VHH binders against Profilin-1 (pfn-1). Designs and how they scored, part 36

Target 1, 132 residues: Profilin-1 (pfn-1), of Caenorhabditis elegans (q9xw16)
Amino acid sequence: MSGWNAYIDTMTAAAPSIKRCAIVGAADGSVWARTEADNVFKASEEELKTFVALFNDVTQVPAKGADIEGVHYVVPRTEESLIFGKKENTGFFAVKTKSAVLIAVYEGPNEVAAQVRKAVESMQTYLNNAGY

## First folded at step 3 (VHH)

Design b32 (framework vhh_4orz_3)
Fold by ESMFold2-Fast, scan of step 3:
Structure b32 (fold): chain B 132 residues (1-132), chain A 124 residues (1-124)
Amino acid sequence: as target 1 above (132 residues)
Amino acid sequence: EVQLVESGGGLVQAGGSLRLFCAASGFTFSDYAMAWLRQAPGKRREWVALITSGGSTDYADSVKDRFTISRDNAKNTVSLQMNSLKPEDTAIYFCAAGYPPPLPPSSATEYDYWGQGTQVTVSS
């Protein structure tokens, strides 16, 4: 992970409640960058391939939920380029760009969730404007 | 071999204009963000302008509304139109390429490839 690590650092600095995050290829779920060490994003290549495919038809996701890092999340609703879910005191936001999917897993109440969403959506906008 | 070659620098009086060009070779130009950075004598390089592979642009506050960055993917060139030049714009101007786009765009150390620079001198 060379230059994409700066994107991870920017998101986590903007929303400190993010515990783990990754930027993956939209076509195949390949990891471009992820949090490492004590906050390593642990999703397998197979899980990520399955996860990014959810964006092909987001309308099916609320009925089934979504799996990230072996954890099954309830997905209350979706938007065209946004999937988010909750499980107890944890949650995630995943946004799709032209070429990437950004995934941020956070811990905390609904108040911190808004900051996490803002951080990933800001990065989504930047990447879309960059042609990614 | 990757090359970035700048041209178009020179001496100009305050209020004048210059257009800088950067010719790129040896990499897939259309995939890279292209940027202009400058370095005044005795100072560190500072970011001036960036254009992403998708064509979106960003500028340092000191040059907004005066400078325009553009690219031509068919010719593998990036250019910088500099208007209303000031003595403070005097510097060596460098072309740089980055993939992914450096974030923030102002990070002078995050570019993969650099040209040798072209001198711009603005007299009072």
Scores: ipSAE 0.057, ipTM 0.419, lowest interface PAE 4.6, mean pLDDT 88

Design b33 (from o1 with Y99L P105Y S107A T108S E109D; framework vhh_4orz_3)
Fold by ESMFold2-Fast, scan of step 3:
Structure b33 (fold): chain B 132 residues (1-132), chain A 123 residues (1-123)
Amino acid sequence: as target 1 above (132 residues)
Amino acid sequence: EVQLVESGGGLVQAGGSLRLFCAASGFTFSDYAMAWLRQAPGKRREWVALITSGGSTDYADSVKDRFTISRDNAKNTVSLQMNSLKPEDTAIYFCAAGLPPPLPYSASDYDYWGQGTQVTVSS
């Protein structure tokens, strides 16, 4: 068993345009798994704790944006369990499950963004169905 | 010590039914996803069915509507009810456990395995 790393591998295989991603605890932003080496997800524990807290009131996020890996993203809108952001040719999708937050950073145009969103939401559905 | 022990295998005619059981010990059963995988002669292990710690189930297309996986956390058991058996279902059936819930189609994602039980379906 590769634990939570298998989920990282599955998401990146489904959407190769994902540059970096992580699975973190919804309560505290603790890292369960992340991409490493040349694709290392660079967010600090403090930044992740702040980020997952955004899901407590997503209505605040579009006015202020969100920070991931020290990069400030414009957040055009949010949904109950989804925050997504854009900065030039880079973007992210973050989804909350019962116990986890999945974060995927990608690079590319809108067609690529749609593929990344689909991969992240598919994993969100799987984990929710699994009780996570 | 962790153990998974399968039972209930045997010989049955096509169209018949069998129920497999897996008794688990040595770990906190209720936290683990439980699965059944099978291996036919000369083939790779094939995932058959999965039940998560939360009770959600999933099945391979080849067994959907014929097989039902269930668990009993009070007895630390998982079972597989196999109906409308076909000769193609002939295989050694393995019980497996994983935490977090393993991706069902990856044999390498399971933490613990039983020794297997033989199921033979005659035509």
Scores: ipSAE 0.013, ipTM 0.243, lowest interface PAE 7.7, mean pLDDT 85

Design b34 (from o1 with P105T S106R S107A T108S; framework vhh_4orz_3)
Fold by ESMFold2-Fast, scan of step 3:
Structure b34 (fold): chain B 132 residues (1-132), chain A 123 residues (1-123)
Amino acid sequence: as target 1 above (132 residues)
Amino acid sequence: EVQLVESGGGLVQAGGSLRLFCAASGFTFSDYAMAWLRQAPGKRREWVALITSGGSTDYADSVKDRFTISRDNAKNTVSLQMNSLKPEDTAIYFCAAGYPPPLPTRASEYDYWGQGTQVTVSS
């Protein structure tokens, strides 16, 4: 669709190694938009509610890791509004804006991680500037 | 219910200036990004300027340094100051509102549109 789905399309076009992604509400983890069909982002509402709550204190996340789509990721470190993790050949970047959390799951070697991070952080900047 | 009403268009000589206004009603103006788009005779609508709910601005390359977009949330208005006008700026100018704002590449996808105001720049 035209609304939030266009933001998903932009991120996946900028970083083709993104396999699945979503934009969710920062307060409750409600899904605003996500990839669908063959690339459906599969996280449950309960999992997303738990995940967005991690941004209340990101400093605790490296000790616990993070769960996305039923997969447990090792989180090596966090930044104030950034959580990222790795599990074998998969990884994710999640960034918080004023009102949203952007989550991108990618698959492939470490060389693609920088492109995915850049796409997600560019969208974070745009949404923050737009007041979201 | 929702209305966007443009004003300030008209005929002006090349090198001149015009200021367009858009009065908004029927929605929570301060939550929406506001934009100006234009449509020249025989051409597609093109995005011209954007001001976000937070007040950040962006402009198409063709109008950078000549046009300035601003908003007044107390009056529910957005304005476009157009300086150094060229014959190529001749178009119908539309006010639009988006929540979220469409990306510049998806400029047709604004939620609300005004009826447009004609700007004609003579040589």
Scores: ipSAE 0.016, ipTM 0.295, lowest interface PAE 6.2, mean pLDDT 86

Design b35 (from o1 with P105Y S107P T108A E109D Y110F D111G Y112S; framework vhh_4orz_3)
Fold by ESMFold2-Fast, scan of step 3:
Formats: sequence, C-alpha cells, structure tokens
Structure b35 (fold): chain B 132 residues (1-132), chain A 123 residues (1-123)
Amino acid sequence: as target 1 above (132 residues)
Amino acid sequence: EVQLVESGGGLVQAGGSLRLFCAASGFTFSDYAMAWLRQAPGKRREWVALITSGGSTDYADSVKDRFTISRDNAKNTVSLQMNSLKPEDTAIYFCAAGYPPPLPYSPADFGSWGQGTQVTVSS
C-alpha cells in the first residue's frame, strides 16, 4: 500500500482542526492520499486538475477565488507556493512542493487557521527537503 | 497513455556490469519520481533504486554502492548503472513512475510500470 496516508495522519495530528485534507500531484492533481470515512475529502479528479493549475500563475487567483469540494472560497491573497481561502467559519491552505500540492480544509477562528497553516507548511518543508 | 520501455538487460558473469535504460512517454517526465524495481522468479517485486523529480537518489541496502540511478529530463530517460553484479541480482528489472513517500518504498507506491528487461548473472 501507499505510504502517503501516514503524511495525512501526521498533518491531522499536528492540527486537529483540519477537517479534510489531501496530497495530490502538482502536475495533474492525481490523488496520492486523502482523508476518508467521517471526513472524506470529496474533490473530483477534474476539480483537482483545475485547482493545481492555479499554481501556474497564483497572481490571478484572488480575482476569481478557488473551488474545492464544490465550495467556492474567497482567496484574499497568494504567495508563490501558497494559496489560502476563506468561506465564513471554514477555510483552506494549499501549498505546492516540487512534485505535490497539499490541501487542508479546516473550520475555526484565526488562531486555528494559524495552526493549520503551520502544519501544512511544516509538511511542505519536509517534502521539499526530501526531494518532493 | 503512459508508456515506459526498458532495455539494456542481458546475460553477464558475476563481477560484471550492465546499464539499463528506460524511455518514458505520455506524461511530464520531469514531474515524476522514477524508480527501478526487480522481481526474481517466484518472488515478490522489490524496490532497488529511486531518483526524485528534484534529483535526490536512494538505494536498497542490497545494491548500495554497486548501482547508480540517473535521469536525463531532456531525453525522458532514466538509467541504472549496475556494477559488481552478483547471481542474486538475477531478475526482471522494471522501470516505474510515481510519487512515492520517503522510505520505505513499496511497489504499490508507483502508478505506472514498464514490461521489464531480464538480467541474468551467472556464477
């Protein structure tokens, strides 16, 4: 079996407010691992292809927002390898590594958002250092 | 649509060398980690060597310091230089593409496979 589920578990343990998350291929949005069961990550293959393509030019994203799991998020700003969005009490952080995009959907206030961002960025750093 | 074609296998005496090649098409080669796995008769496939999209390499203990994996993104090719070959290296060698997690690697970590090339090392 794929060992990528262990990285999903690591992120959710580090930030329990992550409700759903996934690790997908940066080139095509193919799912390497995602949360299942009570917190299944429901994004379709085509939605993920569209989403990872946003990293080709993140400067365009704040004008149009981003769709994850059929939910439209307002994206206030982006960084070269980071897209994050808000919709009421929910939000997401997505970061790109050399080969992967990590997406974490969370619920909670700004303090919770900071914890989720830290968990996702820590994993991004780890994967980049590992050559992914 | 993804296609991986191995070549370079053959018969060699113990202590000899072979270089295997894998030609890839149908995907953005530079975005994928590339690996070599092998399967001896009657045994499960085992991972041998890996090179990430970023160029870092890793090797199974059984081949460490004897095998070298490399890639050429301009030619969509990954190669495996095998030195100091031993009879226990006899196997069909497969090229594979994927996005495996850091060690340990398993065959299930790779989404695309070639047909393989036979390597036979005589004692």
Scores: ipSAE 0.015, ipTM 0.352, lowest interface PAE 6.9, mean pLDDT 85

Design b36 (from o1 with G98S S106E S107P T108S E109A; framework vhh_4orz_3)
Fold by ESMFold2-Fast, scan of step 3:
Structure b36 (fold): chain B 132 residues (1-132), chain A 123 residues (1-123)
Amino acid sequence: as target 1 above (132 residues)
Amino acid sequence: EVQLVESGGGLVQAGGSLRLFCAASGFTFSDYAMAWLRQAPGKRREWVALITSGGSTDYADSVKDRFTISRDNAKNTVSLQMNSLKPEDTAIYFCAASYPPPLPPEPSAYDYWGQGTQVTVSS
């Protein structure tokens, strides 16, 4: 769908360190849009369904970690609608809105992570205000 | 066949008001986000206002607090109330539909477009 692709483009333009990202349905993890081609976001439907369910109780996530694209991430802590993790030089930020979960996978040090978090949280605010 | 038909445009003096209407047919209106975009002479098309299927609204900074977008799902219409009009608001105003909603200001992300209605604001 062309509409949701614009959100992917906006996030990646705001934070060029994002290597792959997706917007998925909060209820079922269905993909609304994702990065394609050489930077395709590769999570399976089953993995995404499991991942979005983590937002039902984010306080349990640091004990278990999180899996994205078959990669296990250590999740040091969570916030109400934010899960983030790191593994070596890669990391992710995922935020939940009313209807969607935004997932961005990036590469780089903690300084780069701050830019990615800002981009994802800005999009979260926009979508929540738009009713999504 | 999908159609979006605008009406309500015209000539108005600065400080005046106009209300634009868009009548939609050929798709499930209530599922679509509806938007107004405008194109001034010699400029690119720019986003003005958006209303989601759920009724949430968003506005470009240049029109915030002056324009109000609303929809009537029973009549398949979206409207734009324009108050405190300025000469800078002179443009062709287009109704557009998208599912899912595009992130403004990406004008090319809309699925369906109307033909446009001219709004001219004199100084």
Scores: ipSAE 0.014, ipTM 0.249, lowest interface PAE 7.0, mean pLDDT 85

Design b37 (from o1 with P105W S106T T108S; framework vhh_4orz_3)
Fold by ESMFold2-Fast, scan of step 3:
Structure b37 (fold): chain B 132 residues (1-132), chain A 123 residues (1-123)
Amino acid sequence: as target 1 above (132 residues)
Amino acid sequence: EVQLVESGGGLVQAGGSLRLFCAASGFTFSDYAMAWLRQAPGKRREWVALITSGGSTDYADSVKDRFTISRDNAKNTVSLQMNSLKPEDTAIYFCAAGYPPPLPWTSSEYDYWGQGTQVTVSS
């Protein structure tokens, strides 16, 4: 938890429409850091383990969608290291690095989605460059 | 148990060079990002350079192209080669370790710190 909290703070500052987010281990979905208190990221250990396994074959995800915090999202398409979804006024972006998966849940119209995606992908680039 | 011990500081004339060393013990050095931060009298601590466990480096704009950070995992050491030194580089230089690698501007997020070594650059 120690130093990863600064990454959470940086992402939420860059995209204020992020309601909850987390950084988890790519191999097992173990939580390294997440938003807390009034905007706590509520995914269970079991759900996160299932979610990170989706990155083993992202091509299967659009057919079945993805579950985050007990909410089922429609996933319109994926890229090799990116899964994103939408459910009414709520959406998420998740990106995989070498060692981590970053998940950001946002609320709001499509206008905020681009800012959230930019924040998550910027962090993905930074972590990949750092060897994570 | 954990120790970071800096050495190599001293007095040097502007335009000169110094090499700082940091010897680490008590933790799995190769898993940690290593950084150098500095603090001038009456100023806040500022980040200087970072090297990740994989060897990727990053530098503050004020020292880019003048300073080089490197590590030797076999010896548990990190070093900072400082070239073209300026009076503005005068500070106490601290070695720090972080896992995961802290964002460069969040100096408070490092797990372990050395005691510091004084660098004085005369005009």
Scores: ipSAE 0.014, ipTM 0.284, lowest interface PAE 7.0, mean pLDDT 85

Design b38 (from o1 with G98R Y99W S106D S107T T108D; framework vhh_4orz_3)
Fold by ESMFold2-Fast, scan of step 3:
Structure b38 (fold): chain B 132 residues (1-132), chain A 123 residues (1-123)
Amino acid sequence: as target 1 above (132 residues)
Amino acid sequence: EVQLVESGGGLVQAGGSLRLFCAASGFTFSDYAMAWLRQAPGKRREWVALITSGGSTDYADSVKDRFTISRDNAKNTVSLQMNSLKPEDTAIYFCAARWPPPLPPDTDEYDYWGQGTQVTVSS
């Protein structure tokens, strides 16, 4: 019933290789919206709280990687508001806005990853401009 | 109780101007994105303009450079200045609110709606 579900739908329409995604609060990792049904985003509250705290200092993340949905991802590098990782054929992009963190988990090769990154970064820009 | 009350509609000749107002109550207005949508007889509703809580604006292609949306958070109002009106702008105009702002902005997914105000543009 949350209006945030429309953003989930928009991202998945723009990048169909997104298998699961969520929008969570930047301060606490509280879920604002997530994919459901066949594509349920399965991260626990405790894991999301830990994950959003990584944005406090993204430069430390490549040394230890990141965990999402119980899967440990190798994080090769980060940018100021972007964490991304790979685990075999699965990957994720996570971006921080003023008040939210967007997380998109995808499957596929690097060409697919570029499309997912673009969709997530476009949403980041839109939400920042909207004051979120 | 949430209320959105539109005013300022009426009859105007092509090339003329109207300013619509929407007075909001019953919610934290400054947190919500505000929008105007319109519906002509026998047609589906179409989105016209949106202003976010932060003041960013977006417009449908058909009204760009003719319409201006603005808000006054101290008075809980949103306004739509309509210039260079055309007969095809004839419709009932609705004020709507949503948090967070809808994406894409031209969706019909809003939390709160007004009853609408009639705008008629004669040729």
Scores: ipSAE 0.012, ipTM 0.214, lowest interface PAE 8.6, mean pLDDT 85

Design b39 (framework vhh_4orz_3)
Fold by ESMFold2-Fast, scan of step 3:
Structure b39 (fold): chain B 132 residues (1-132), chain A 124 residues (1-124)
Amino acid sequence: as target 1 above (132 residues)
Amino acid sequence: EVQLVESGGGLVQAGGSLRLFCAASGFTFSDYAMAWLRQAPGKRREWVALITSGGSTDYADSVKDRFTISRDNAKNTVSLQMNSLKPEDTAIYFCAAGFPPPLPSLYESEYDYWGQGTQVTVSS
C-alpha cells in the first residue's frame, strides 16, 4: 500500500485544505493508502465497507446522508461517481474509479471546496485512464 | 523471482525500424504499468513510453508519432515499435514495471522492477 501514498501526497499538495484522505478498494473498502500521524484518516473497516457500498446506488444517499470517521454528513445531492457532503466548516468529496474510491476530508469555505473537488476529480480521471 | 528481459535491439541505419520486446516473469504482469526508458552514454535516463494496466499509452515528445508501445497480457510481454529512427535515438533501452502506475511527474524515476537493457545503435 505504501506505493499508493504517492497519490495521497499528490492530492494533498494540489489542495492543501485536504485535512485527511484515503484511497480504498471499491469492492470492499479495504485501505490502499491513507494519511497518517497528525492527520490520520480514522474510518473503521466496517464504516468504509458501508461507505463504498453507497456507490451501488448514489441516488439513495441524499435521503440518508453519509458517515465518515464517525461523523454524519448531510449529502445535498450526488452525481454518478461522486458523493460529497458538508458538516459545519468540514466537508468531504468521494469519487469512484473502476477499482477504487478516493475520499478527501477538508476544512474551509466553499472556494476551498472547489479546489478539493478539482484535485480528487483529476486523480479519478488519471486512475480510470490507468485502469484502476 | 522477478525478471524483465529485453530483446530486439541492434544496429540499424537512420530512417530504419526496430521492434523491442520485454518478457516479464515472477509478478502479476496484468496489474502493472509497463514503460520503456533509455540512457545514452554520459546522459541522464530518459522516459520514452508508458502503457498502463488498462492499455492507455503516453509518449515523450521526442518519440511521439514515431514509436508505439503495446502489451500482450496473455504472454506477459510489452513491446516498442520504433520507426523513423534517428542517430539521437542511440541508447540502451530499459523495460520497467510499476504498480501503481508512476505519476507523470515521476516517469523517469518511479518503477518497482527493471530489466538489464538492450542496446540500440542508429548509424547515419
Scores: ipSAE 0.029, ipTM 0.378, lowest interface PAE 5.2, mean pLDDT 87

Design b40 (framework vhh_4orz_3)
Fold by ESMFold2-Fast, scan of step 3:
Order: C-alpha cells, then sequence, then structure tokens
Structure b40 (fold): chain B 132 residues (1-132), chain A 125 residues (1-125)
C-alpha cells in the first residue's frame, strides 16, 4: 500500500541537491512516489509513459533528447539502464531497475551532478537486490 | 481487521537457537514484504531481516549468517530462525509488513504499514 515515499526521502538525504524526484513503474510510468509540496515533481501521466518507453531502446535517445516536467533536455549519451540529460545549470538522472524507473532532477555544477548520480545508482542497486 | 501476532520468544542460553513466528491476517499477505525488527531497553528500534513478496531476503550485518527469514504464503506466516544467539540479541522482536519493501536500518519507524505487538527474546551468558 504505502512505503515508496521513504525511498524518495533516502535519495534526497543522500544528495540534498536533488530538487525533485520520482519513482515510477517501468512498464507504464505510473507514479509510485514523488517529491511533494514546495518541490513537487510535475510530470503528466502521458509524459511519464513516453519517458519510461525510452528504456526500450536507449540508443535512440541522444538523437532526440528527453522531456521531463515539460522541459526538453539534451541527452549526450546513454548506458543500458541509465539516461541523463542537461539543460543549462539543470539536469536529471534516470535509471531503470527490474520494475521501476527512478528520476532525479537537480540544479547545480558538475560536483552536484556526480553526487546525484551516485545516490540514484545506489538506490537502483538496492531495489534490484530487493527484487524490484 | 489487520493483525500480526508474534510467537516463539523466550529465554535461551548463549550459543542456542530460537525460531520466531508471525501469523498475519486481514490483508493480502502475498503482496507485502515482511520484516523483523528488534528493540533493546533504552535503545532505538533496529531492522534485523526482510523478505520481499517475491522471496528475496536481506539481513542486518549484526545477524548475517546467524539468522534466516522465510515465509509461507499458503499459511500467511513469516518466520525467523535465530542461531548462535548472543547476549546482545536480547530484545523485543517485532514483525512488520510493508508495501513495497521497507528500507534498511536507521530510518523512520513509520515506514512499515502494519506492526505486531512484539515477543521478548532473552539470551543469557
Amino acid sequence: as target 1 above (132 residues)
Amino acid sequence: EVQLVESGGGLVQAGGSLRLFCAASGFTFSDYAMAWLRQAPGKRREWVALITSGGSTDYADSVKDRFTISRDNAKNTVSLQMNSLKPEDTAIYFCAAGYPPPLPPGLSPYEYDYWGQGTQVTVSS
């Protein structure tokens, strides 16, 4: 029933520079948990459905970029289970697990990006080990 | 009405073994991750073991290789086999249910959806 909000809290505690984040279903982009209140993750159901489908063939993503919260990000490259993008001083990291996609939006310089990536990849490892 | 009822606690000598049981009712047991946590007097509640709805297990470093968690979805039970018990294992042991799996130790006590009342385990030296 509930509990996915604790994973959001864990990621934001590990990387305080995460401005907004969400955990969504890998099959359909359904929201399991997201940041709320003053840092609400604002992505439509249709946008998330489109976004998670990008993991079906990540090699196509750099040519088109990716849209999150109505913002178009340049995606310089992808890895098998990782999509990341940049737009000016903002960016995101998204990783796929067995059942979920973790999306974290941040703002800041390159050292901030490195911390956010580490937090998201640590959670990816944890969830994969837990069978998600 | 949701119920989690622990049993199997008691007094045991150091080096001994105990098996704890948790009987669940009032929810779709097979959809939930099940966990054991413990609390010693004057200390915070700490996570001990977790088994996901899919059967994957995880353990706190302090009990790894000594404790084994298992579940029986047909009987709506989760159990904790505790071997090579030490005096520091003395605590009240709680069964908890969460959807999805609860986080590892050190996090908020509110991350679990349902809790049992606990069963006392005392290990004498």
Scores: ipSAE 0.013, ipTM 0.215, lowest interface PAE 8.1, mean pLDDT 84

Design b41 (from o1 with G98T L103I P105Y S106G T108D E109S; framework vhh_4orz_3)
Fold by ESMFold2-Fast, scan of step 3:
Structure b41 (fold): chain B 132 residues (1-132), chain A 123 residues (1-123)
Amino acid sequence: as target 1 above (132 residues)
Amino acid sequence: EVQLVESGGGLVQAGGSLRLFCAASGFTFSDYAMAWLRQAPGKRREWVALITSGGSTDYADSVKDRFTISRDNAKNTVSLQMNSLKPEDTAIYFCAATYPPPIPYGSDSYDYWGQGTQVTVSS
C-alpha cells in the first residue's frame, strides 16, 4: 500500500458514512490517494485543479457553489481552511493543510455530517502537525 | 539497499529503563518520519511513537510520559528511551520509516521496517 492510501483507509474507518474520498495536492489538485473499486472517487484531475483553487479565495465560493465528481453542491458558507457543501442526501467536507486538500463525500442526514467533519478535521490537524 | 538495524533490547525488571536504537541506511533519512511499533505474543502490532522529519513527536496513550522518541539526522539514527517499564510493555519492538508519516492509528502503512528487537519486562 502507498503511504497516502493508509490515510484514506483511516478516514473511512473513522467515519463509515464517507462514501468516497481523496487526498490531493493543494497547489495543483494532483491525486495523492483516493478511494478505489466500488467506491472510486471519480473527479478528474482537471476538476480537482479547479476545486483546490477555490481555497485561494474561499469568500467567493458560497455565491458559486462547488463541483465535485460532476455534481454541483450548494456551499452555504466557508471557513478559511474548510469548504463544505450539500446536495439533497449527499454532502462533502474539504479541508486544506499546508500541502494537501482532503475531500470526503458522504451520504446521509445532517447528523452523520458531524462524524465525517470530525474525521476530516482530525486528519487535517495531524497532517499539519506532521508538516504536510 | 535500505536497512533498518535495531539494538538495545533485552531483559529488564519492572520499573527499569531501556534505550532502543535504530540505525538507518539506503534512503534520505532526514526526509522520512521514523516510528517504533511493538507486537506482544498473540496480539496485533501496535504503534508506540512517531517522530516526523521536522522533529514533532507523538505517542500512544499507553506509553505517554514514560517513553521518549528522538532522532539524530547526522548519524541517521532514531532512538526510544523507555522509562518506568511494565510487564505489559513486553513485546518485539520494530523500527519503521515512512514518507509521508501515517497517523498514529494507521500502524501498518510504513515503507520500511526493521527486523525487531525483543524487550522483556519481568515482574
Scores: ipSAE 0.013, ipTM 0.205, lowest interface PAE 7.6, mean pLDDT 84

Design b42 (from o1 with L103M P105Y S106T S107T T108D D111K; framework vhh_4orz_3)
Fold by ESMFold2-Fast, scan of step 3:
Structure b42 (fold): chain B 132 residues (1-132), chain A 123 residues (1-123)
Amino acid sequence: as target 1 above (132 residues)
Amino acid sequence: EVQLVESGGGLVQAGGSLRLFCAASGFTFSDYAMAWLRQAPGKRREWVALITSGGSTDYADSVKDRFTISRDNAKNTVSLQMNSLKPEDTAIYFCAAGYPPPMPYTTDEYKYWGQGTQVTVSS
């Protein structure tokens, strides 16, 4: 299959600790693809619209945190196109490309988080190079 | 209201050229990838050309080196320059907007569609 689901499969195969992930439009948070069934990414359209707007000024995010799937995450710091957070045993990495935001929710310690970050950053590079 | 309106179709003889236009309104055009797809009589829709929001282009093998897709974000238009037309290019040509994957072989990836414009190439 050549749909956006193939890119979801690539990210989840690269990092086994990714529990759920999605590729959404950077302008509006519209879902291009997400994990489904037992691993369904549960964020609402309204939540995603709010979340992608955080990339308009990432420097404000550490002060207020971020909400994904109804869970409030502490965001310790941000980088130009990267927001990440932690909540107890869960965390997320979100990266922005020209047209998309990639979100991966994982479970595990900081050692596991490094693999998840690498997976989303690799996909970010690939999509930017493809003009997305 | 979202609209994609195609124009520029018509009858042309084999070896000739046509330029198709698609005027978009009702959405943030620059954020979307734009594509041309076609449907010949009695056949399924097939993808023809893609231009991403970043400007990268891709083409079906059947039209490579003959067709060129381009966009003008200031005018909210996408165009398809068709050269060296063949009778096999006869089809209704559709403009579509969406976020197709970088390997856009399916027609189901597009969110918005135009009504189509007829291109007929005589032998």
Scores: ipSAE 0.061, ipTM 0.471, lowest interface PAE 4.3, mean pLDDT 87

Design b43 (from o1 with Y99I P105D S106Y T108S E109G; framework vhh_4orz_3)
Fold by ESMFold2-Fast, scan of step 3:
Structure b43 (fold): chain B 132 residues (1-132), chain A 123 residues (1-123)
Amino acid sequence: as target 1 above (132 residues)
Amino acid sequence: EVQLVESGGGLVQAGGSLRLFCAASGFTFSDYAMAWLRQAPGKRREWVALITSGGSTDYADSVKDRFTISRDNAKNTVSLQMNSLKPEDTAIYFCAAGIPPPLPDYSSGYDYWGQGTQVTVSS
């Protein structure tokens, strides 16, 4: 848990438009680390369990959308290990590794979204290469 | 009850070599990433080298091509082979263990730390 906090810190430093983020277990959605205090990631354990299960078949997600922190996002499309969504000025990127799902919620226009995606995908690559 | 014990430090001339060892006990060693960090007097700890549970390695730019980290899961040890030592390598060297694998160039995020072993490189 404490070691995963360094990952949260690194992602938010790389993409300052990330408002809240978390690293959760891919199998059960258990929180390993998340932003805290004024930037607390507020998703419930039940919501996260439902969310990580979306990675079992990402092709179903665009038809239903995704819920994070009680907010329903439109998911325009998915990739093998990537789910992303947008709602007004807020959006998210979620990527799956072997053992984890990284979720970053951001605010801002499409230029900001590209930076957030890059930060999350860089961390996904690092974790996969490390066996996680 | 977890313990990391470093050994192998000492005094060496510039251009020389040392091999540091870290003996681990009290946790499932093979599950943890292992790292070496160093601290010169009055300075903050800096990350030196990392080896993941899967055996992937990474190094700080200052030691790249001179230092080699390795592990022996059967003996619960991590080692740091230090070649072509320079006076600026003088520091107390600590081994540390963490899950997940600590990020490169990060001096925090470790679960367990050793007490350190002194390395002094004379000019």
Scores: ipSAE 0.028, ipTM 0.345, lowest interface PAE 4.9, mean pLDDT 86

Design b44 (framework vhh_4orz_3)
Fold by ESMFold2-Fast, scan of step 3:
Structure b44 (fold): chain B 132 residues (1-132), chain A 124 residues (1-124)
Amino acid sequence: as target 1 above (132 residues)
Amino acid sequence: EVQLVESGGGLVQAGGSLRLFCAASGFTFSDYAMAWLRQAPGKRREWVALITSGGSTDYADSVKDRFTISRDNAKNTVSLQMNSLKPEDTAIYFCAKSYPPPLPGYSSDYFDYWGQGTQVTVSS
């Protein structure tokens, strides 16, 4: 808990278009760290538990979409450890590591989405290499 | 229970070398980043070297190119090879595990456990 806030800071510094983000436990969706104050990540415990369970079979997700912070996102396709979605000018990227799920919500066009994806995947690689 | 036991410290002349060892037990060693930190008398603890579970390494600028951190997952051991030692390297050296994994350049406060340390004294 105490050290995970630095990972939030690192991701938001790498992609300033990230509006809100969180790092949660892959097994249970428990919040390890999230953006706070004006950028508070608002997902409920029940919503996060449901969301991380989507990584048990990502192929099912495009048919259903995904809910984050009470907002329903269309998920056009998934990769093994990546779920992403769009709703108008808002989107998210969520990646699974060994022990965690990183969720970043952003606003902006496709160029912004590419920066956010790169930031989240870089952190995913770092955490996997660190054993998380 | 988590236990980290450091060894290899001693008195050495400036320009000399020492190799420190850390024997770890009580956790799944290969899953954690491991680090060496040091504390000189009257000073704050400072991070010196880090090795991730995947084997990537990082070093504080003050020791870069002089110190090498390594790990042996089969033996649950972290080592620190210290070359070209300076009087400024005099400190108690601690082995630490991290949870969460520390980002490079992070505060010593992000390491969740460390051992009792081994004294290194460099004379000139």
Scores: ipSAE 0.018, ipTM 0.261, lowest interface PAE 6.0, mean pLDDT 84

